# VHH binders against Sulfurtransferase TUM1 (TUM1), part 14

Target 1, 304 residues: Sulfurtransferase TUM1 (TUM1), of Saccharomyces cerevisiae (q08686)
Amino acid sequence: MPLFDLISPKAFVKLVASEKVHRIVPVDATWYLPSWKLDNKVDFLTKPRIPNSIFFDIDAISDKKSPYPHMFPTKKVFDDAMSNLGVQKDDILVVYDRVGNFSSPRCAWTLGVMGHPKVYLLNNFNQYREFKYPLDSSKVAAFSPYPKSHYESSESFQDKEIVDYEEMFQLVKSGELAKKFNAFDARSLGRFEGTEPEPRSDIPSGHIPGTQPLPYGSLLDPETKTYPEAGEAIHATLEKALKDFHCTLDPSKPTICSCGTGVSGVIIKTALELAGVPNVRLYDGSWTEWVLKSGPEWIAENRD
Short names: E, the ipSAE of ESMFold2; O, the ipSAE of OpenDDE; V2, 0.75 times the mean of E and O plus 0.25 times the DockQ between their complexes.

## First folded at step 6 (VHH; framework vhh_6fv0_2)

Design c10Y (from g5 with L106Y; at its last look DockQ between E and O 0.80; V2 from the best seeds 0.00; counts 0 for: pae E 4.2 > 2)
Fold by ESMFold2-Fast, scan of step 6:
Structure c10Y (fold): chain B 304 residues (1-304), chain A 120 residues (1-120)
Amino acid sequence: as target 1 above (304 residues)
Amino acid sequence: QVQLQESGGGLVQPGGSLRLSCAASGFTFSDYWMYWVRQAPEKGLEWVSTISSGGDYTYYKDSVKGRFTVSRDNAKNTLYLQMNSLKPEDAAQYYCAAGFEDYWQYSEYRGQGTQVTVSS
C-alpha cells in the first residue's frame, strides 16, 4: 500500500468540488536551495497559493537534535507542528511545491511515514498554474488559516522506510550494499563522479561506495517536471533512465535511494514505487551526513 | 566580470538552420549546467534545452526534439545550440543561462540574448 498517491491538477480540482465529508488541506512544502537566494516563507505569505493552503516548513519540521539539515522529525516535533498548523487526522492532505516536484515529495513521504491516513502529491503545482486553476492571490499573515488542533500520530513506518547512518555504513563496509541492494543516488552525474561541486561549499563531491547515479530529472518530464503516469509511461521512463546512466535494477533486491540531504532522493523513490519497484527505502542523511560522519576513505569517485 | 554572451542569431526562412553560441567568462564554466531559454513577443520565458556540466545529460522541449542539438566545449567555455528545420514558432530572443542541475528557472547567470527571426 502506498504512503501517498499522486493526483493530477484536474483530479484535485474535481476532488475539492466533490468532497463533502472530509476537509481538503493543500500543503505548500516549498523548499529552496540556499544558493537560490529565495525565501519560501515570504513566498507562501505573499505569492499566489492554492486556496486554504498551509505552509509546511521542511527545515523547521525536522529532528532538532541532529546537526544535519531537515532530518526526519521526531514524533513530538511532527505532532506539535501539525497541531500548530491546524491539521486533523481525517484531513485529506494535498502536497505541492512552487518548484514543481522538488521538495513536495519529501513532505508527502514524511506525512505518510508518520501515518497520516490520506495524503496526495500534486503532480504538479506548475501545471496547476498553467491550467489556470483557482489561486488565492491575497497576502496572508500566518502559515495556516486553520485554528490550532490536537494532532496525535498513531503509527509510524520509519523502520520500513528509512535507512539510518548505522545501517548504511555497515552495508558499505561489508560490501553488501553493492551485492544485495539496488542503491541509487538522485544527484547529477557530475556530483556523483566528483567533477561538479556540491551546492554546499563545505561538502566535497563524490558518492557512497556501492551506489549508482540515477539523477532525479531523468525520471520526470523534462519540460513540466511531472511524474509520468503509472503503467507504460513510467516504465518506459525508468527503462530509458537506467540505460542512459548505465544502471542496473534487480527487482529481487531491495532498493535504497539517496541524494544530497534527503530531499531529491524521495523524487526517485516515488518514481521507482510508481513503476512498481517494491521495498524502496530512503537513506535520510544522504550524502551530507555520509561525508561529515564517515571520513574521506568512504568517498568514492568515478563510476564503478 | 561574469559574462554570458550569445551570438549567431539572425533572420532565416522556414526550414533553415542557425547555430547559436554562448561565450562564458568570469566563472568556472565546467562546474555549471547550461540552458537555452527563449522568449517570444507576448509570451513568458520558456525552456528550450538543458546540458549537464560534463555534457552527459541533454534534455529538450518536446517541440524542438530532433531539430535542435545542444552541445558544449568546456575547454573553450562555449555553449552551442544547433537549430535545424526552423519554424515560425521558433522565432524568439534566445538566452543562455548557467545554474544548478536541471533547475533552469533558478539560473545564477543569464546572458543578454540573441534574436532569431523566422519569416519569408
Scores: ipSAE 0.640, ipTM 0.834, lowest interface PAE 2.0, mean pLDDT 92
Fold by OpenDDE, look of step 7:
Structure c10Y (fold): chain B 304 residues (1-304), chain A 120 residues (1-120)
Amino acid sequence: as target 1 above (304 residues)
Amino acid sequence: QVQLQESGGGLVQPGGSLRLSCAASGFTFSDYWMYWVRQAPEKGLEWVSTISSGGDYTYYKDSVKGRFTVSRDNAKNTLYLQMNSLKPEDAAQYYCAAGFEDYWQYSEYRGQGTQVTVSS
């Protein structure tokens, strides 16, 4: 039922060795913060990668007609991208990023929402490298080693998985968000509280009224950036995070995750789901859309 | 210009203590998460500790938990690492780094480091 499954590096290697029916396609979904001044495309082309990887550009594979970044792609954009990458419907896609569960969850989620049948999230590339599993160190000139395909998504779970601005705004306006939902923000506590700046200097920090801070780093190993794989472990991690940030989670309520632009929100969404939290959705536009579309009266600071 | 300057390293015996400092300038120190990382000879760079911009949140490598304490003084633009009960395996060049978000590997700024040697 999950849109994608977590897979350890060890299990992934075994899968590659044992799978005889389906093509296993690693998906490099590396994305860097602009402040890092790194190039994910160059890195894919020139740095060691998992063999037979394709590159999934979350910037390019988005709704480019939207003024907000990383918005969920249209079917056409997605299908075209997948076709250009030579992806087939029966491929087993294993998503990773060079940072470690940073942008790869977003990619895996996107693939799942678009109904790709079998998607894994590698947990994670840092550990994969640490364990010295196979890497392709060759320089490549293309973002895929596969010939172009005719990929067509057949299902979309957007309604189930995504909260749009209008829905979010109505929930906030009516007071129902805090009342009827668990709403978590994956951004840093400082950004949430309004004490740290946004990556975009043209928008203020703060948070959506009724949301709670759940920084994505609190749900990952601080060193390896892995998810706890055991159910008890991830649950304990979540409980600790909730406690540390003085947050509450009512399992009887649906949950909405958000962040800056819809990327790290998926990190915490994934963790919540791994912990067994049902009915978790993503406010895709997240803080960037919220700030740009809402008036100052809809920007909260500190803890509300 | 941005500067991070580590200090406080030196030679100590096993079980000894050191206090590292990192003086920051040229950027808004209080806006950045700060990291301590280290590199031992013939080893890769490894994460040691993280502290949030406001100092409210700290992380530690398992091997240093209970022995090391990270702190910061934003008024002084200074990061600290109190290292107690030092072990030979703690010997390394220690660097302070600054970055947005919680990924120490991709720090925006990093100092030149200070050498910590642990030997009898």
Scores: ipSAE 0.363, ipTM 0.724, lowest interface PAE 1.3, mean pLDDT 93
Fold by ESMFold2, look of step 7:
Structure c10Y (fold): chain B 304 residues (1-304), chain A 120 residues (1-120)
Amino acid sequence: as target 1 above (304 residues)
Amino acid sequence: QVQLQESGGGLVQPGGSLRLSCAASGFTFSDYWMYWVRQAPEKGLEWVSTISSGGDYTYYKDSVKGRFTVSRDNAKNTLYLQMNSLKPEDAAQYYCAAGFEDYWQYSEYRGQGTQVTVSS
């Protein structure tokens, strides 16, 4: 039922020591904002990584025919990428990123939606390093240490997991998004309200009418960037965020998450699912697609 | 062209107060999230506080919560940290930094710092 499980650094190290049947493949899914002026590919090749890691490039493993960034990959794009990385269906994949639960939830989710049987999200690489667990500090020339495989995804949960632009637009136009859904936006409150700029200068700030602000930073530990792992801790964190941002969660309604381009929306989707919220989908195109396709009449500011 | 200049550090006794300021120039201050970070001698850089671009959302390290208050004045391009009930463990070089949301370790700009010393 869950597309992936959370795993602590300690539990991961124990898993590596005890697993004798299946190959364990750590997956570096690091993605940096352009404004950070960092290079995720260079970092994979030259900086310490979990031993035997592959690099999952969320920019490259996306729908190449879309003008919007990070759109969910086609089966062909996904299968070719997994084959080139040498991934096998019975591999245990353990996803991490160098920022701390920033892009790795998107990658773990993508793997799960495409039906990979065993996926973990490491909570998180920052803590893994803090605890001084083993790293491979060698410089490498390839994004995978494995020979090419023949990966064929066998099922997809896209219909259960993704809202596309057409569905989102009809829900907003009809007024049904506000009435019948819990709709959350993972962007910062200032971007949501229209009082702070978007990182991309050609895109105005504001929000999709009918969404509520639930900034992703409010659902992670501010120092470690970890998800709360104790059940009472995630519930307390969620309740505090809902109160702080004056939003509601009606458990009888389905839930849609969005963000800037479909990456950070998975951060809050994951937190909601850890808290037991069912039927959470991602609007994959998020704010960028919304603004560029819908036009200014469909931009809300402040609270509606 | 970009400048972040911290000031207001000094020597205080335990239980004392200081107000740090960070004057910004050379960039659009109101577009950036701002951070206070600190470094004790021979220690790594430690996050202290974060404030959003508009000033509406603040975060604090647990050990300073209730004692420190971060604020900003976007009209004056200035970030502040009010530090009350100072403890010896608060002694450090304090830096202001600017960046994207609450990812302080990926900040685009950092100042030169101001020294806070707490001793009896």
Scores: ipSAE 0.294, ipTM 0.645, lowest interface PAE 4.2, mean pLDDT 91
ESMFold2 (binder alone), look of step 7: mean pLDDT 86; pTM 0.868

Design c11P (from g5 with S107P)
Fold by ESMFold2-Fast, scan of step 6:
Structure c11P (fold): chain B 304 residues (1-304), chain A 120 residues (1-120)
Amino acid sequence: as target 1 above (304 residues)
Amino acid sequence: QVQLQESGGGLVQPGGSLRLSCAASGFTFSDYWMYWVRQAPEKGLEWVSTISSGGDYTYYKDSVKGRFTVSRDNAKNTLYLQMNSLKPEDAAQYYCAAGFEDYWQLPEYRGQGTQVTVSS
C-alpha cells in the first residue's frame, strides 16, 4: 500500500497489546449518504466505538471554498482539524467506518496524502464487532480523548495523487483518456449508463466519456465488505470484476479512478493498488464536478 | 421506524420452488437498493441477491444464478425472491435488507427472516 496499509481486526488487537512506544489512535471516519437519513456524529457519540477513537468528519475536513462536497482539504483546514483532535505526527492512526469499507478509505488516503507517517485502514470494523473485540459502549454528549496538539503537515502528495478538472477535461476532449489511460468509475452500473438516478436530484446520471464502470462493491467481499488479501485473492477478485463489468485494465497505462464525489473512488483505487497496479490517481471532483462544470455534450450514456 | 417483514418460507422437496416476499414500511422503498441474505445453522451470513432501486439491475451469488430471480414492486413496497430447483444447501433463514448500492450491513435495515427447509 503506498500511503497506508490494511490491518485485520486480529492484527490491530495484537498491535494495541504490543505497542509500547507510539500512541495508537483509532479514527472513526463514518460518512453516510444523505438518502440514508443517518447522523454520523450522533452515531459516534451514542453507539459503540473502538476505545479512544477520534471522529474524522470528511464533510467538515474539506476545502471550504469549493462548491463541491468534501473536496480535498487545504493544509490549514487539515492541520487545524488534526490539532483540535489531538493528533501528533508520531501517532499510529487506524481508520475505520461503521458501514465497513465505505468512507474510511477516503480518510486513510487523505491522511497519507497529507504525509502522516503511519496510517492503517482497518479491514474492517464490521468484522471487528462480529469477533467481539473491545468496544466503548458509553453514550456521551461529547467525546475528546486527547488534549489539543500542534499538528503541522510537512509533506503533501496531492500533486501525485489527484487529477484536477482541467487535466480531466483535456484528456476527454482529446480522446486521450480512452486511448492512454485506464479510467474507472466506482458508481453503480445504472448510474453509469444513465438508466438509474443519482442520489442528488439536481445531478443527471451518465458517465465521463472514456471511463469504464467498476462498481466499488465489486472489489470487496460481498458478505463482509473486506478487501481480499494481497496476492492471489485480490488478483482473482479484480479479474472477476473486470470480466463481470466488461472492463479492460492495461498495467502499462496510468489509471484514474472516479465516482460521485470522490469517496467511493478511493475504494477501487485501494483495491487496484493492493493488486499491484501502479500510478493510480483520483479525480477528486468526480461526476458531480464534471457534470456541473461541463456541458451536456460531455455526458455519455450506455456503454462507450 | 424502518420495518421489513419476510414471508413465504416453508418445507419443500429437492427440486421444488418457493416464492419469498418482503413487505417494507417506514422508509421510501423506491430510493433503496434491496438485498436477500441467508444464514444456515452454524454458518455465517451469506449474500444471495441484490436489486437496484429502480429494478433494472440484479446481481446473484454464483451458486444460485439461473435458479433464483429477484424482483420488486415499488408501488406495493414489496421485494420478491423466486427460488426454483431448490437444493439441500439452500436451506437457511432468509432475510431481506435495505441499503444503498453494495451496502446492506446496517442492522437497522434488516428483517427478522423466513425459514426455508429443503428435505425429502
Scores: ipSAE 0.433, ipTM 0.745, lowest interface PAE 3.5, mean pLDDT 90

Design c12D (from g5 with E108D)
Fold by ESMFold2-Fast, scan of step 6:
Structure c12D (fold): chain B 304 residues (1-304), chain A 120 residues (1-120)
Amino acid sequence: as target 1 above (304 residues)
Amino acid sequence: QVQLQESGGGLVQPGGSLRLSCAASGFTFSDYWMYWVRQAPEKGLEWVSTISSGGDYTYYKDSVKGRFTVSRDNAKNTLYLQMNSLKPEDAAQYYCAAGFEDYWQLSDYRGQGTQVTVSS
């Protein structure tokens, strides 16, 4: 089974009206780039939310021992966070973010990798608001709609889903990344080519050798930020994006997605999976870990 | 004090041209991707064009490709949209917005807009 499923705003509202057995828990997983100068926690507390939402802090629910931002959490960190938020294993979790489909795919993926049984990604919150579906507009100092629980995650899918630095470095060093993988970078073309800066001034731009640029917005609707529906629509969107960015996708090869810090890489990973691409993994450390660990000789600029 | 001010709209005949400008102040313009978005009567907001922070990358709505050209002057904190071969369906209030890559912040960095009317 997939780690999570997409759900439209209309289908979500119908689910809330019809579901009588399991608790439905909306999850606000909003995360902003530091350059946007916005506060996701303040926005959760002061801006309209889907009723009964919990806030999933991607930066806080991360590997506490890693020097890199929001690396995939340990079981203990994840379980403690879910328990503190009041999540139960039989809850239906519906993940969204205030940007659209930016950080919510990362959260939905994290929940699925940790074995949560039923996870949806709302496609998307901006459309939910535009369709005038129910919102909780209260402004509160703290919001905790559920009592603390005892959450214990299932067996992890980390080994099947995540490429670590050591594997990535060996694939690049051997030249096998370019020869045996579809490797995509979800950052903008300018960051990939080294002509536009990274959000952090001390991080150089450029790309991991063997990767192809497939900007995350290219697989979403440019106005609504929604994923095209499965079938003909997502296939047409993927074909157009590959053509527009001069990328190749060989379905006989496994696929690795990356980005700046492992968030937007899940956007393209999700779209590829919706299009039926098998064996898609995320390089969790992405560009930030790559440049800090590998050094300047492993920074490529320009294409091919 | 963040401010975006659009100008250059007006009435034009089908097939005509207009050049829109957006003057930005109160933030570091060169750090932000810039966007043109429009709202036609009785329609929602539509994305029209994107330009990267350095100006090296531009993106367009399919229906305006080959007719519209976005550009920017970071020294003057100004965004431009050159509109050629205007069609009746291009008639709208045009807004500029600032953001990052494919995401724009309309509520915080949008100006008041400039009206484009296309009629015979």
Scores: ipSAE 0.518, ipTM 0.783, lowest interface PAE 2.5, mean pLDDT 90

Design c9H (from g5 with Q105H)
Fold by ESMFold2-Fast, scan of step 6:
Structure c9H (fold): chain B 304 residues (1-304), chain A 120 residues (1-120)
Amino acid sequence: as target 1 above (304 residues)
Amino acid sequence: QVQLQESGGGLVQPGGSLRLSCAASGFTFSDYWMYWVRQAPEKGLEWVSTISSGGDYTYYKDSVKGRFTVSRDNAKNTLYLQMNSLKPEDAAQYYCAAGFEDYWHLSEYRGQGTQVTVSS
């Protein structure tokens, strides 16, 4: 049972034209790396959006007690945010981002983990724009297309989907991560090996011992940043990426995905699940939590 | 101020070769992923190639794979594109761009371009 489904721009436009019972709510879940020097809220307000979009800020809709960026939200924070955005439980949510497939998988996954019944991930907004589908080009000081609702999440798949720091540390310390898991890091090869800087200057590069580099772009079309079609196409893409980055994937083992802060890790998690890999979880804290909590003796560098 | 200056374009016959260069200044070149993009007359911008900040990761458009090679020299703040077996379809204004990761369309900095013409 998937937490969300992919939808093409053409299929989304058809859905909007045919759906007469449930409200379809597009969700702009754009989040930018700090190094990109872009503002996601400003872009939502001033750049073309899919008509009647809400803005889902992954930094704001997060665990307020955690010192780490955009950690998975508490039920209260999530429910309050959905209520303020006017989301109803019977809405069909269609998640996108302005990068293509960067932060929108994280948002779609969060909605699904919190039990929202019908969630799509648009594959992707770049193609939607390229195909000249309808956009709201208004520039506004504030945008709130829906009246406040009373949203109550009813089920959480958090325990099934998320690896916490304690579990990850014990797997690394025991050597079990490398022996019993497929552990993938979605960051670039240079960040993984310690030869490229992290987007945050105060964080060293390198990797969690036992992980393999599977850069998120390797599982997307390099030009359009779309996920390949289900079936043979996604499987061929995964096989090529594993070969190109000298990774192994044993489908009999559970899989853990990670990245810098838990955003791009969902990109590879989604691709693995589309390719039929079972039991894929996210280490939510990812590299940033790892280095800040574990210390330098738990940083691996180079690969060969 | 950030500056990207492309050079090395020109007229070549089909099957010929050109080497493009992009000289970068005003930012820490070694922190940025670099891209080659092109635009033919009456057409939109088209991605050609990507190289990671350390040079360890390269992507290519399918139609140029095996013919083009992207490289960089971080000590000289210079990006290169070696173009072999050039085809008429490769004729375009070529631009270098700088950004983070492999999302070329979010490039903040682009150069003025260098013209590549392929004719017999």
Scores: ipSAE 0.425, ipTM 0.737, lowest interface PAE 3.4, mean pLDDT 90

Design z61R (from g5 with K61R)
Fold by ESMFold2-Fast, scan of step 6:
Order: structure tokens, then C-alpha cells, then sequence
Structure z61R (fold): chain B 304 residues (1-304), chain A 120 residues (1-120)
């Protein structure tokens, strides 16, 4: 199971109506690929949001010493950001994004890794809008509905959840990634095979040797982009996706998920965990760190 | 500014064929994934098909697989949907949309769409 729970739009609305003990804080964690030419901060301020939402900026809440995009934040960066947003440890956080299930899984996962006790991932905001549930349509220059708090994270599951570059490189170099792991890449098939370009102009496409393509949309409902219900539905979706993309999954092996920069990899990580796959970790640096640190001999093209 | 203009709809008998076109302007067409979506009377929008920016990858709603083919001509900024073996349940207003990889829900609909009617 993931470090957070899924919640439907209907269940979320019921929770808001019934919860009288804990503050419920919706978290807009929208992040867009650079090629989409959209602005997540502008959208938070000018487009309808769930009432009383805070904005979790994945790019800002990151490791400030890393040259790679939105790498997992330090405790200090995370705690300072939560304090500035007014988050308290006993808040119920409900994470969503305007794409549906794109960047919100990354945010929910980050909150869970840092030990926040009660985290939900809204499944999903697009359905919330379609069902015409309450929205705050105000357009504002700045929005912070909560006074500054004093947030102190006490747990970290970082070592359990994250694969770093050194571990990944040794697994690839030894050939053990392909032999002893299920390794999945959440990018589109064209980017994986090297036939379509990456969103970042100077990054080549292709894939890490030993990985299998499992595009993030393949594990979501194709119409609504929601995660299928736990049990039969998610298992059927996973089985179909593995077949459609000619992937294998051995439940006795540990699993590593990757993508472009560590965002969409959490989409497939979450689906795998909902389907009961144990020991699923994220290669946080993903394709961008891999190509910038590795030589061209470590870039695979086409399907093996 | 993105603009999309659909055409090619019409009235056809069950089992017939139609070819829809979508003329795109105001953006670099070859950088965008394209979608066909439809809205039947008294129903919401349904995703029909997706085609990648280079045209190498296509995806379809299960109910139209084997009957519909999506394609694009990046030199002409045009998206196509070839519809064969049309069924009454395919009757809908068809819209093209430009967007971001797998997420047609973020797409823009610029035209009035093109109406497909299937009747015996």
C-alpha cells in the first residue's frame, strides 16, 4: 500500500462535512512539464481551487544543492515550507492536481516519506470538477489561507523509498537491474524508445538499460485518469498494461520506478503498491540525472 | 493562440464510413499530442483516440479499436480520424483537441466540432 490513502471526490466532500476534530487542508500540488508552457502558480491563483487550498510547489520544495529538478527535499527545506504554508502535524492533508493524477502522487508521497500522519490523494480533481463539487473561483494576487505554523517532521522513510544514482549505476553496470529487479519507466513509449523527444531540449531520449516501459497513463482509467479501485479492478488494469507494453513483473523481486525527473514515476509506483506489489522504490533523479551523469554507452534505444 | 477547426461529419448508414479532419493553427502542431473526443446527445465528453506528436504512437477507446484510425500530417497542421463500420452509438459531436501526452482533459476545444449522425 502507499504511504497515503486514496479518497474519492464524494468521500472527500463527506469528510469535509463530517470532520469536526481535525482541520482538513486541501493541497494543490499541480506541476506541469516545461514543454506544456503552463504556469502552475498562476493557475493556483487565477483558476478555481478547492476552498482553503494551499499550493505545494514541487520545484520550490526541493533539494537546493542539487542541479537536477525537484529532487527530494532536505528536512529543513520541507519543514520551513510546511511552516510557511501553515500546516500542522494533526492536519488531514488532501492532495490534488489540475491534471488529475500527474504530480499530486509525488506530493502525497513526499508528505508520507516525511512522516505526515494523515495524507489522502484525491482520486481525482478532474472528477471533483465534473461532479460540480464546491470550488473557490476567486482570482487573487496572493493566497495563503492559514497563519504561519511551526512544523517539525519527526520521521523519514527516505532510505526505504528512494534509490540514488550510485545504487542505480551499480545495478545497471553489474547487469543486476535486469536480472534481479522489476524496473519500470513511466515516460511515454516514444521517449523510452528514443523515437520522440524529451520535454527538455538538450536531453536525449532513450532509456536506462534494464528498464521496461510502463507509461503512467497505462495504470490509470483511460477516460477519467483515476486509479482503479483496489482488488479486481487494479489487478485487471495492471495485467492489461503489462501485456500491452510487453513487460514482466515478478512479485518476488524488488521494484524500482523511474520517469523523466521523479514525478510521474510516483504515478506507477502508487498503482503497483495499490495492486499489492511490495518493495517499490523511486529512482528520484530518473532519466534527467541519468543522462547528465552517465556516458552515452549507458543510454539504451529501441525495445530489447 | 490555439485554434482547431473540425470538418468531415455528416449522416451515414450503419456500417458506413466517414473521415474527419481537424485544421490546427496558432501553435507548433508537431510539438503537441492530439486527441479526438466526442459528445453524444445528453451525455458527457468521451475520449476516442490519441496520437503522439510525431505520429508514431496511437491509442484508442476499446469500443472503437479496429474500426477507427487516427493519423496526422504535421506539414499541413492537420489531424484525421478515419471511421469505418460506424454504429448508432458512434453518433456524436466530434471535437479535436491539442494537449499534453496522455491527458486529453487538459486539452483545448476551439471549434464547434463536427456532427456525426448514424441512422438507418
Amino acid sequence: as target 1 above (304 residues)
Amino acid sequence: QVQLQESGGGLVQPGGSLRLSCAASGFTFSDYWMYWVRQAPEKGLEWVSTISSGGDYTYYRDSVKGRFTVSRDNAKNTLYLQMNSLKPEDAAQYYCAAGFEDYWQLSEYRGQGTQVTVSS
Scores: ipSAE 0.394, ipTM 0.715, lowest interface PAE 3.8, mean pLDDT 89

